# Ledger of designs, part 6: miniprotein binders against q93zb6

Target 1, 365 residues: q93zb6
Amino acid sequence: SSSSSDPLLVKAAKGQAISRPPAWMMRQAGRYMAVYQKLAKKHPSFRERSENTDLIVEISLQPWQAFRPDGVIIFSDILTPLPAFGVPFDIEEVKGPVIQSPIRTEEDMKRLHPIDFEKLQFVGDSLKILRREVGEHAAVLGFVGAPWTIATYIVEGGTTRTYTVIKNMCHTAPDVLRALLSHLTKAITEYVVYQVEHGAHCIQIFDSWGGQLTPEMWERWSKPYIEEIIHAVKKRCPDTPIVFYINGNGGLLERMKGTGADVIGLDWTVDMADGRRRLGSEVSVQGNVDPAYLFSPLPALTEEIERVVKCAGPKGHILNLGHGVLVGTPEEAVAHFFETARNLDYQTLFQNHVPAEKAEPELVV

## First folded at step 17 (miniprotein)

Design h4
Fold by OpenDDE base, fold request of step 18:
Structure h4 (fold): chain B 365 residues (1-365), chain A 102 residues (1-102)
Amino acid sequence: as target 1 above (365 residues)
Amino acid sequence: SPEEIKKLIEEARRLLEEARKRLEQAEEKAKQGDYEKALEIVKEALELVEKAIERAEKALEEAEEAGDPYLIIDALFLIWFAELLQEEAEKLLKEIEKKLKE
C-alpha cells in the first residue's frame, strides 16, 4: 500500500506509528536567518519574493539546507491567491497588507470571479520543484487562510485590531458577508486541491483571526466554511492530511475537532496534555513550544522540547512552535531544536512510564 | 498473531473513546450541580479505562514478543492515553465526592 513511503510528518498527521515526532516550524523561512536577510536586501519587495518561482524555491529550501526539518512549507502568504479571484492588494512595510478597495456591499461583490490558476503558476511550479528537491526525506506543506480570516482582510481593507467593520457586517449586512464567505470557500477549496495536485503532501489551514470571535460567532461565521473546505478536499484528495490552526484556540478545541481536520495546531498557551485529552485519541496535534524558548539556554530548550513531546504522547504529534519563529531568534537554537527532535525515540521516552511490573521478589527458596 | 494484536488495539481504542465521552458528560453534570449523576458517569468512565488498559497491556506484551515496533508504539500510545484519562477522571471523582460531603 502507498502508505509505507509517506514522509514521517504525513504518517504522524494520519496517526500512524513512527519512532519519533516529526518537526517543522511556522515561519522557519524568515528574517531570523542570515541567508534570508541577504536575499531580502537583494529583492526588497515581499511580493517579488513570494510570487517568483526561483525565489520561492530558494527561500523555502533555506531551512531545508540549514536544519533538515521533516516539513518544508512553501514560502507564500495567505493573501497570495487574492489577485487570482479579483482582489488586488499591496504589502506596505509599516502597515502590512493593504486592500485599497474593501468589499462591503453587493456591488463590491461583483468584482469577485472564479480563481484563475494562470495567475498562480508560480505556486504550482514551486511546489513541484520543492517535492523533487526534498524527495522522501520531508513533507512539502501547502497552506491557505480560512474564509473568515481572508474575509477580515478584504472587509477591513488590511490588518485590524478591533474587527469592527466585519463584526458589524454580521448584523448589518449578513447576506453580503455570507456571499463573500461562500465565494472564498469555493476559491480556497480549489486552491487547496491545486496545491495538492502540484506536490503538497499536507495542507495547513490558518484561521488566524477566528480566535478573536466568541465561540458562538466562530461556530456561525467561521466553522461551517472550514468544514465545507475540509469535506470537499477530503473527497477529492483522500490521502492528504489537513492541519487546522488558530492562534489563541484554547476555548475552541472541541469545536475545531468537529471540522474533520486530521491535525489540530495548538499555541503555547494550551497545555499539551489537556489538549490531547480534549481532542481524543483519533485527532493528531501540532505544537506547541513557545517561540521565546529559542532565546533560552540550549539545555532549557531541550528540556522544554522533551516536556512537550511527553505531554503529546507517543503517536499523532507533529512537533512545532505554538506560533511562528520570532525575529532575532538565534539560528543555533533552531538547529538545536531540529537536532533534538531527530534524536528522540518514543520507545525510550515512554517505556519508563509503563508501570514497572512490580518484579515480584523471586522468593529464593 | 498480528491480527489478534490489532484487534486488542482496536478494542482498547474504542473503549478509551467511550470513556472520554463519559468523562465529558460527567464534567458537564458536575458544572450543572448534578453531582449524583456526575459520580455515576465518572465511575463508568473509570471502568472503561481499566478495561482499555488491560487490552492495551496485553497488546504491548504480544507486540514485544512478535518484535513489531509499530504495534508496540500503538499499544504504548493507548496505555499513555488511558493513564491521561484516568488521572483526569480520578481528579473529577475527588472533586465530586468533596461536593457531595458539603
Scores: ipSAE 0.794, ipTM 0.912, lowest interface PAE 0.6, mean pLDDT 93
Fold by OpenDDE base, look of step 17:
Structure h4 (fold): chain B 365 residues (1-365), chain A 102 residues (1-102)
Amino acid sequence: as target 1 above (365 residues)
Amino acid sequence: SPEEIKKLIEEARRLLEEARKRLEQAEEKAKQGDYEKALEIVKEALELVEKAIERAEKALEEAEEAGDPYLIIDALFLIWFAELLQEEAEKLLKEIEKKLKE
């Protein structure tokens, strides 16, 4: 039931009428903030910062304290649950994520086990604290990686640019890959439910690497597993909106709609109005200001925010960037973005539909 | 009444979803080179959009008179979305008409 007490972001995600778009940013907690840089110098390990309850809460609340976004996403990683289902990983400063023992065979699959939430208590505890700290003033956002995206890291052994191993497994070891994706689908479903039960108002699914597939390969190897997650989550958590985001999704929008997600996240390379036409009136959109606009003069940033909001229409929009905040972004520009969003009013923005005066045909007497 | 306004909104919504489906069908027919059928379908889509606008504009007027900000937003959204579909349908119409003259 749509409670009158739902956060503004949850109302927007559900396509409910509200006075303005809710706003949040991907990577709103991050290196651009001086407070984050100070904390990251004290706690240099990314895993230390992302796997300790106090640090997770502190970092997640940095943008809340500074900017009062309508969404507060937990500071975590899409790879955070990997150790909880049998995949250890490290984060190296230069290489990023490293999985020392890739899963590529049926024998490698024996290392996987059901997700162990005792290993993820720091996520649950953090979400509970965040829910308390923001109260009714913001939505707490959870997130996960999509099965294909997580499988890409597991199969490749870390970050890849070519995706050659996993794309080849689609042809050379399809049963192993289907088994892996099915295992990940179950684990991620339970992890989404766990995040909701611990205080997430909304969940974002990141299929960050899904945009690197052909549309046919995405429909075959990513989409079914995302549909399964969304269906299972909707059954267990019917009041929780799901945002589905793919970076570089311009070729996949109609296919993404088919997943049952409440919100489709757009990157800045998609025209917002085209995205709305293609997705239809019944699906909400998120985005899609280019993160580079945060380096522009504040008036130009205001104009672009207003442009994007007008192109999204007066309902079912979550204002965001098309991707994460860039390193070196001025904190003042982020502040201005959220202030601009708070000062928007849909009635004011969309009142200027002067009905086309039906020019009465001048009766030429 | 709020119930009558909601009925107009839901009628407009249904008309727009039908128009959108017809527009998708017209685009597919145009891609197939069946421009005559595409022309028929896109004209039907435009008629549905026009009816949706009429219902949404009436809903807006009544919502403004009632002072219901949520119904105003619902109506404004349907008008905005109808105009968005109209622009797309008019563009497709021009493209089809060009192809039928070639």
Scores: ipSAE 0.796, ipTM 0.913, lowest interface PAE 0.5, mean pLDDT 94
Fold by ESMFold2, fold request of step 18:
Structure h4 (fold): chain B 365 residues (1-365), chain A 102 residues (1-102)
Amino acid sequence: as target 1 above (365 residues)
Amino acid sequence: SPEEIKKLIEEARRLLEEARKRLEQAEEKAKQGDYEKALEIVKEALELVEKAIERAEKALEEAEEAGDPYLIIDALFLIWFAELLQEEAEKLLKEIEKKLKE
């Protein structure tokens, strides 16, 4: 019953009773904001924006200053730690991320080394500043990419539409791929702990390419490494909740629960009530407003936010989009989303709940 | 007392998790065409949900009397989750009974 000093978002992630859902948005800092666009024109290098402490802090705080979300995620990239363990990368205007020296063979593996945090001081410094700036009012979030997702970039050499090199490696060089995934698991574990030690209240794991695997392949090539990360982090950082999100995850929810994550992020294609039923009462959820609703009239957006919250229940819910904020999203809609969330009250919304939900027992919708 | 309210909440939570697992098993049996077994399991799950609702509603009443907003939220969540499972169980039961008629 005793109140913790934890931010609201951390309490929700831990399944503690609170009066309203905390809210934040994936990609809440970024190209949809005019202030970001102006900063990006002055500092056109993404590597500079994501690797200079002052710029990271300024960008991360832009949505805080405008909207007061319950979570402030560090402006970074899932590829940011790669140079710290031997994998340099570039960001090209047309291609996006590029890894000029992919790792595909046992010899290539020799370039890897243990993660070197001297190369990541800008992350630690930025998290400390964010913690001091907002930590009394909002959770500071760090994040990582899952081993499968990071391995996909490293093996493919960048973004791919077919994933043919890494999928082929599953059959032709499985021992090399397992060794790569194991190395990444160790590096990512240390990087999660590093972020927590430097100020993060909560860590989100993104398995962005995990949705491109069949469930059975995901259980073989992604899940075990995520489980290892979560297990190790929970032992070393027992007070830090972990959110786990996969884009396109409707067929994987029960399997994702098996990783031991505290919060499962649902994308917008999952019916929230169905997701809560499948995941059970002991796991918290995040999501899952369709980002496209931010283009709707504001009253329709309000109704959808309330519908999602009712479907998620009065506990264990972090209100979010089911995917990142889209470029072109009106800033007014984002402000409205956060204002709506702040004005919700679980007791008011659920106090006289009568189960007359006849419209939802349909098989499809 | 707060201790009794928390005990009711924990009992309801345990019953609902068991009911949820049984509904998952019943869905799988129904997909396999084993409708008689699926029916048996759904009926057991509904009994568990009923028992959980009794405990969660009592916890809510006592939490409201105590004026404890966090115990109220805990109880409301379990009532909400129980109703979610009940609706799914009733839908599944109707589907199974239809299949058993042929």
Scores: ipSAE 0.718, ipTM 0.900, lowest interface PAE 1.3, mean pLDDT 91
Fold by ESMFold2, fold request of step 18:
Structure h4 (fold): chain B 365 residues (1-365), chain A 102 residues (1-102)
Amino acid sequence: as target 1 above (365 residues)
Amino acid sequence: SPEEIKKLIEEARRLLEEARKRLEQAEEKAKQGDYEKALEIVKEALELVEKAIERAEKALEEAEEAGDPYLIIDALFLIWFAELLQEEAEKLLKEIEKKLKE
């Protein structure tokens, strides 16, 4: 009784021909929206907002109702699954996330256990509701943090600017760190499959802190675990595309391709055309409008959106920002972004791209 | 026919991936100072790109005649990607030829 057609975003992720790029925004639900601010004032606990099914659904649908993005991502956090495998966390007003009992030793590792989905029913329930609410009009997006990023929080005990504990642990206790990363890889793999089984059309993997590693360290401490997740998920969920994004990823693109992800998310500092050259024609991209353009006059925003789309080519592109929406972003700019994207047409944008006189350039003899 | 257009598209895609890999190799050789080998590789990559453009443009012509919007987009993408590689190859070729003249 259901339509067999994939949502536009899923088609783009798979590199299928479509008439325009789908669009959504990282952090599209959040503090820049007045409706979110009112809800957050009424429910000031982030844990409540991200762990109560009714609130998750309401928040996730706020940008859907206002802007009709092509993707609706579940309101959640990369830390949300941690209590389900033995790592409780709190959110403090100033410090943000806090893990009171970090894992740094083999003894600490004994607190870990296999992921318990009974503790995550609000995620599954929310995804099912979102799938019903958006129907065939948008893709429902699930997401996870990559093992390195999650391990950073667990080892450091919270947010840090320096990463000194986990970086030092790479040298002083590498076997413990590998064991932690391996446990996280297994837990995250199961959590991805859980989200797909409960309604997600597409999974975003965020290695938010991976850009803080040199490429060689990233290859050692992050990539193998992401690669394992992607490999396992593709076997168990072969129809579900995976998008992979790293903050600060300009030096890593070819290495990110090596993980087997279907889509590489580009941050805003990467030249989109350069990224497409480096990644090749068989990998799709997501991104990468600089979020600062949402503060620009609307004609400048339109020009930048069109420039990014032209640089990404007429296929295999999920239009997005290169980073999450910034606090203070005008809602009318976000609306304009989505309206601009909906009105794009690849054939119009790329018509006369290759005139007949360019069909056979002369060669140097 | 759609099958003929898809065959042209697949041939163009394979040629472009080979060209892209050769350009990567040529850039590496140029960074190592081996400009004679880099020149040879870039010229081979340009030949592959030109063969791919021929196939992709033929696919576009046939897709437009058939009025198939999906095959039109497939062909436009390959033409766009071919020109992206051609631009890079031509810039690298000029740099290499300048270095060899020195």
Scores: ipSAE 0.732, ipTM 0.906, lowest interface PAE 1.3, mean pLDDT 91

Design h4
Fold by OpenDDE base, fold request of step 18:
Structure h4 (fold): chain B 365 residues (1-365), chain A 102 residues (1-102)
Amino acid sequence: as target 1 above (365 residues)
Amino acid sequence: SPEEIKKLIEEARRLLEEARKRLEQAEEKAKQGDYEKALEIVKEALELVEKAIERAEKALEEAEEAGDPYLIIDALFLIWFAELLQEEAEKLLKEIEKKLKE
C-alpha cells in the first residue's frame, strides 16, 4: 500500500502518480556553496567533515536550508565504510583516495572482517538527525558504492584511469577477486540496511567504475553482485526504493534493468526519452540535466529542465543532474533549478499532448 | 467507476509492455538483416500500441469525468509512453521499408 505519508521523491521512485517531478542533485552539498567553503576552511580534512556527526548534519542541511530540495542526501563518501571492514584509506587533495595497502592476494584478504557498525555510528546518528530535521518535506537519501567500484579502489590503491590491476586480476587472480567482491557485497548489503534502519528513505548505489567495463565484463564482474545486494535489501526493506546509477551507462540500460533497481539513474549523454523506451514503463528514471547547464543563462536552464521533464514523461521521474554539481557552479542557478522543479505541473505540461485530432474543425459557416 | 478506469489502465500498460518487447525484437531482427521478419514484428508492435492508446484515452476521459487526479496522471503517462513507442516503431518501419526497396 502506498503510504500517503511517503515523501514526493519516494512516490516518484515507486512509480506513483504525483503532480510534479521531485528534484535533488548529486553533490548538492559541496564546494560550489560559499557556506561549504567557509566550513571546509575551518575543518580542512575531508574525513573530518564526513566522519563527524555534527559536521555531516550541518553540511547535508546546507542545500536543504538554501534550496529546499525534495531529496537530502547524507554528506559521506562511498569509501566511508572501508575502515569498518578492515581497509584503511586517506584522502589526499591532489590524488584523491589513497589506499596504502591494496588487496591483491589471498593473504591480503585476511585483513578483511565483517562490517563493524560501532565504527559507523556517525552515519547512523546523522541519518536519524537528518530525518528529524527535514520531517515530511523531503526524502533522506543514503548511498553506497557498488562492489566492483569499491574493489577497484581497493585493488588499484586509489583512483585509477586505466583499471589495469583490477582488469588483470579478472584473468590472473579471478578467485581472489571473486572473494573480494563477495565480501564487499555482504558488507555493502548490511550497510544499506543499516542506513535504512537509521532513517534513509531511499538508497542510491553508485557503480561509478562499472561504465568503464565492456558490457560482457560488467555482466560478469559487476552485475551479479549488485543483483545480490538489491535482492537482499528488497527482502529486508521492501518499502525502500533503490536508485542504481552508472556514469556513462548508455550501453548498459537493458542490463541495468535486470538488477531489480526501482530507479535507473541516467547520465547527460543518454537521451531521456530513449532511456524511458528502453527501460520500459515500470522502471523509474533519475536525471539527467548536464551539470554544465548550471553555467548557462537561467532561461536556457529552464528550457533544458522542461525538455528533460517532458522527455521523461509525467510519472516515475526524479529530476536530477546526469552527474554531480561542478565546482564553480553559481548558487543562483542551483536555486533556480529547484524553484523551476517546484513550479512544474504534469497536467499543465502534458495537457496539450492529447492528440489534436478530436478538435473537430469548427465548420466555418 | 474507479475500478473500471484502473482496469483500462492495467490493460493499456500490459499492451504497451508487449509492444515494447515486440519493438525490441524488430530492432534486433533489423540489425541482423532479417528485414522481412522485422517488418512483420514492427507492424504487430504498432497494432498493440494502437490498442493501448484506445484504452488509455478512454481511461483518461473517465478519470477526468471522475475528477481523480491520480488516475488522470496514470492515463496521461500511458498515452505519452504509447506515443513514444509509436514514434520509434514508425521510424523503424520506414527504415525497414527503405531497406526492402534497396
Scores: ipSAE 0.789, ipTM 0.911, lowest interface PAE 0.6, mean pLDDT 93
Fold by ESMFold2, look of step 17:
Structure h4 (fold): chain B 365 residues (1-365), chain A 102 residues (1-102)
Amino acid sequence: as target 1 above (365 residues)
Amino acid sequence: SPEEIKKLIEEARRLLEEARKRLEQAEEKAKQGDYEKALEIVKEALELVEKAIERAEKALEEAEEAGDPYLIIDALFLIWFAELLQEEAEKLLKEIEKKLKE
């Protein structure tokens, strides 16, 4: 087949010339939507919503039906694959994810095993259905958490403000931590390939806790494992672009480019024009409208979307928020965001440039 | 021809990536207090940007004549990126020149 059959989002991720930026939103399905709230009341277990094929598909398609984004991301969680390689978890109402048996020692490591896709059949089945439902009109996106981020949950036993256990482990048991990160790298690599084989057009890697590391620590404990994932995935899935996003990534952009990702996702605290200068012309960007602008009057939202697009340039841009959609966001604003994106035209935005006049030769007298 | 336009675009792209790297080097030299070297490097980067603009603008002109909307976008991107680098280079140049007069 021809690369001309790729969805618009895939073309943008590959840096191919297109007439407008594709758009999707992180957390575009979720608590801000009334239809999601109704479904969540009927099915109050997050594990059921994220692990039942019919519910995953229904939830994933809610924003598609309402807004027609250029990307449809599977409703899932970065922790979803953990039981498939030996790490069960629970969801508590107040604390969120809890891992009752953390992995902190060589003995704990014995509970790990190679990823078992029998336990993830709902992911593969859901991706196939999503691919069929959106057809050629949108890209289907899968996602994973980066090894450092996943290791943080597994070592800490949940979320934390301080990361005290994993930071101590960097010093007291570095070989155990490296072994854990290596196991996760292998499992996550296989899980990325699994999602691609079952319908994902594009994969986003989230390193949610990467922005909390100093750049030097990130280079030691996160980047090498992300590089390994990207290298292996590009070899096995050469047509599948990879988006890489870190929360709070302003100090890491050039290092993130060094992973080999096709697209660098920028959070809203990064000046998009500055990000483009730092990243150069050979990598695509995603982002980075501040989610708070969805609470602004619609004309102000339009102006901000256009500003971000002008700052990102007329190529290699996936329009998105710089963070996930906030609870309480008006659905009308989300609809307006996607309608604005569909009505953009790069030539209109950029083609009014007037070149300098040519110098004329001096007359000989 | 489309091949000739793509060649201009690729040449402009290479010039701009080199210019960007030179601007990073100039910023490093300025942080080290080596303003004379930083000035030299910024001027080299501006020359690269100017050469890239010439090629990208010619590519745009030819793409418009050919009616190829995707080659037009490719050329517009490089003109836009060149202007982005030019603005940064001019800002850095002013700072360096100010430091040299101190």
Scores: ipSAE 0.702, ipTM 0.898, lowest interface PAE 1.4, mean pLDDT 91

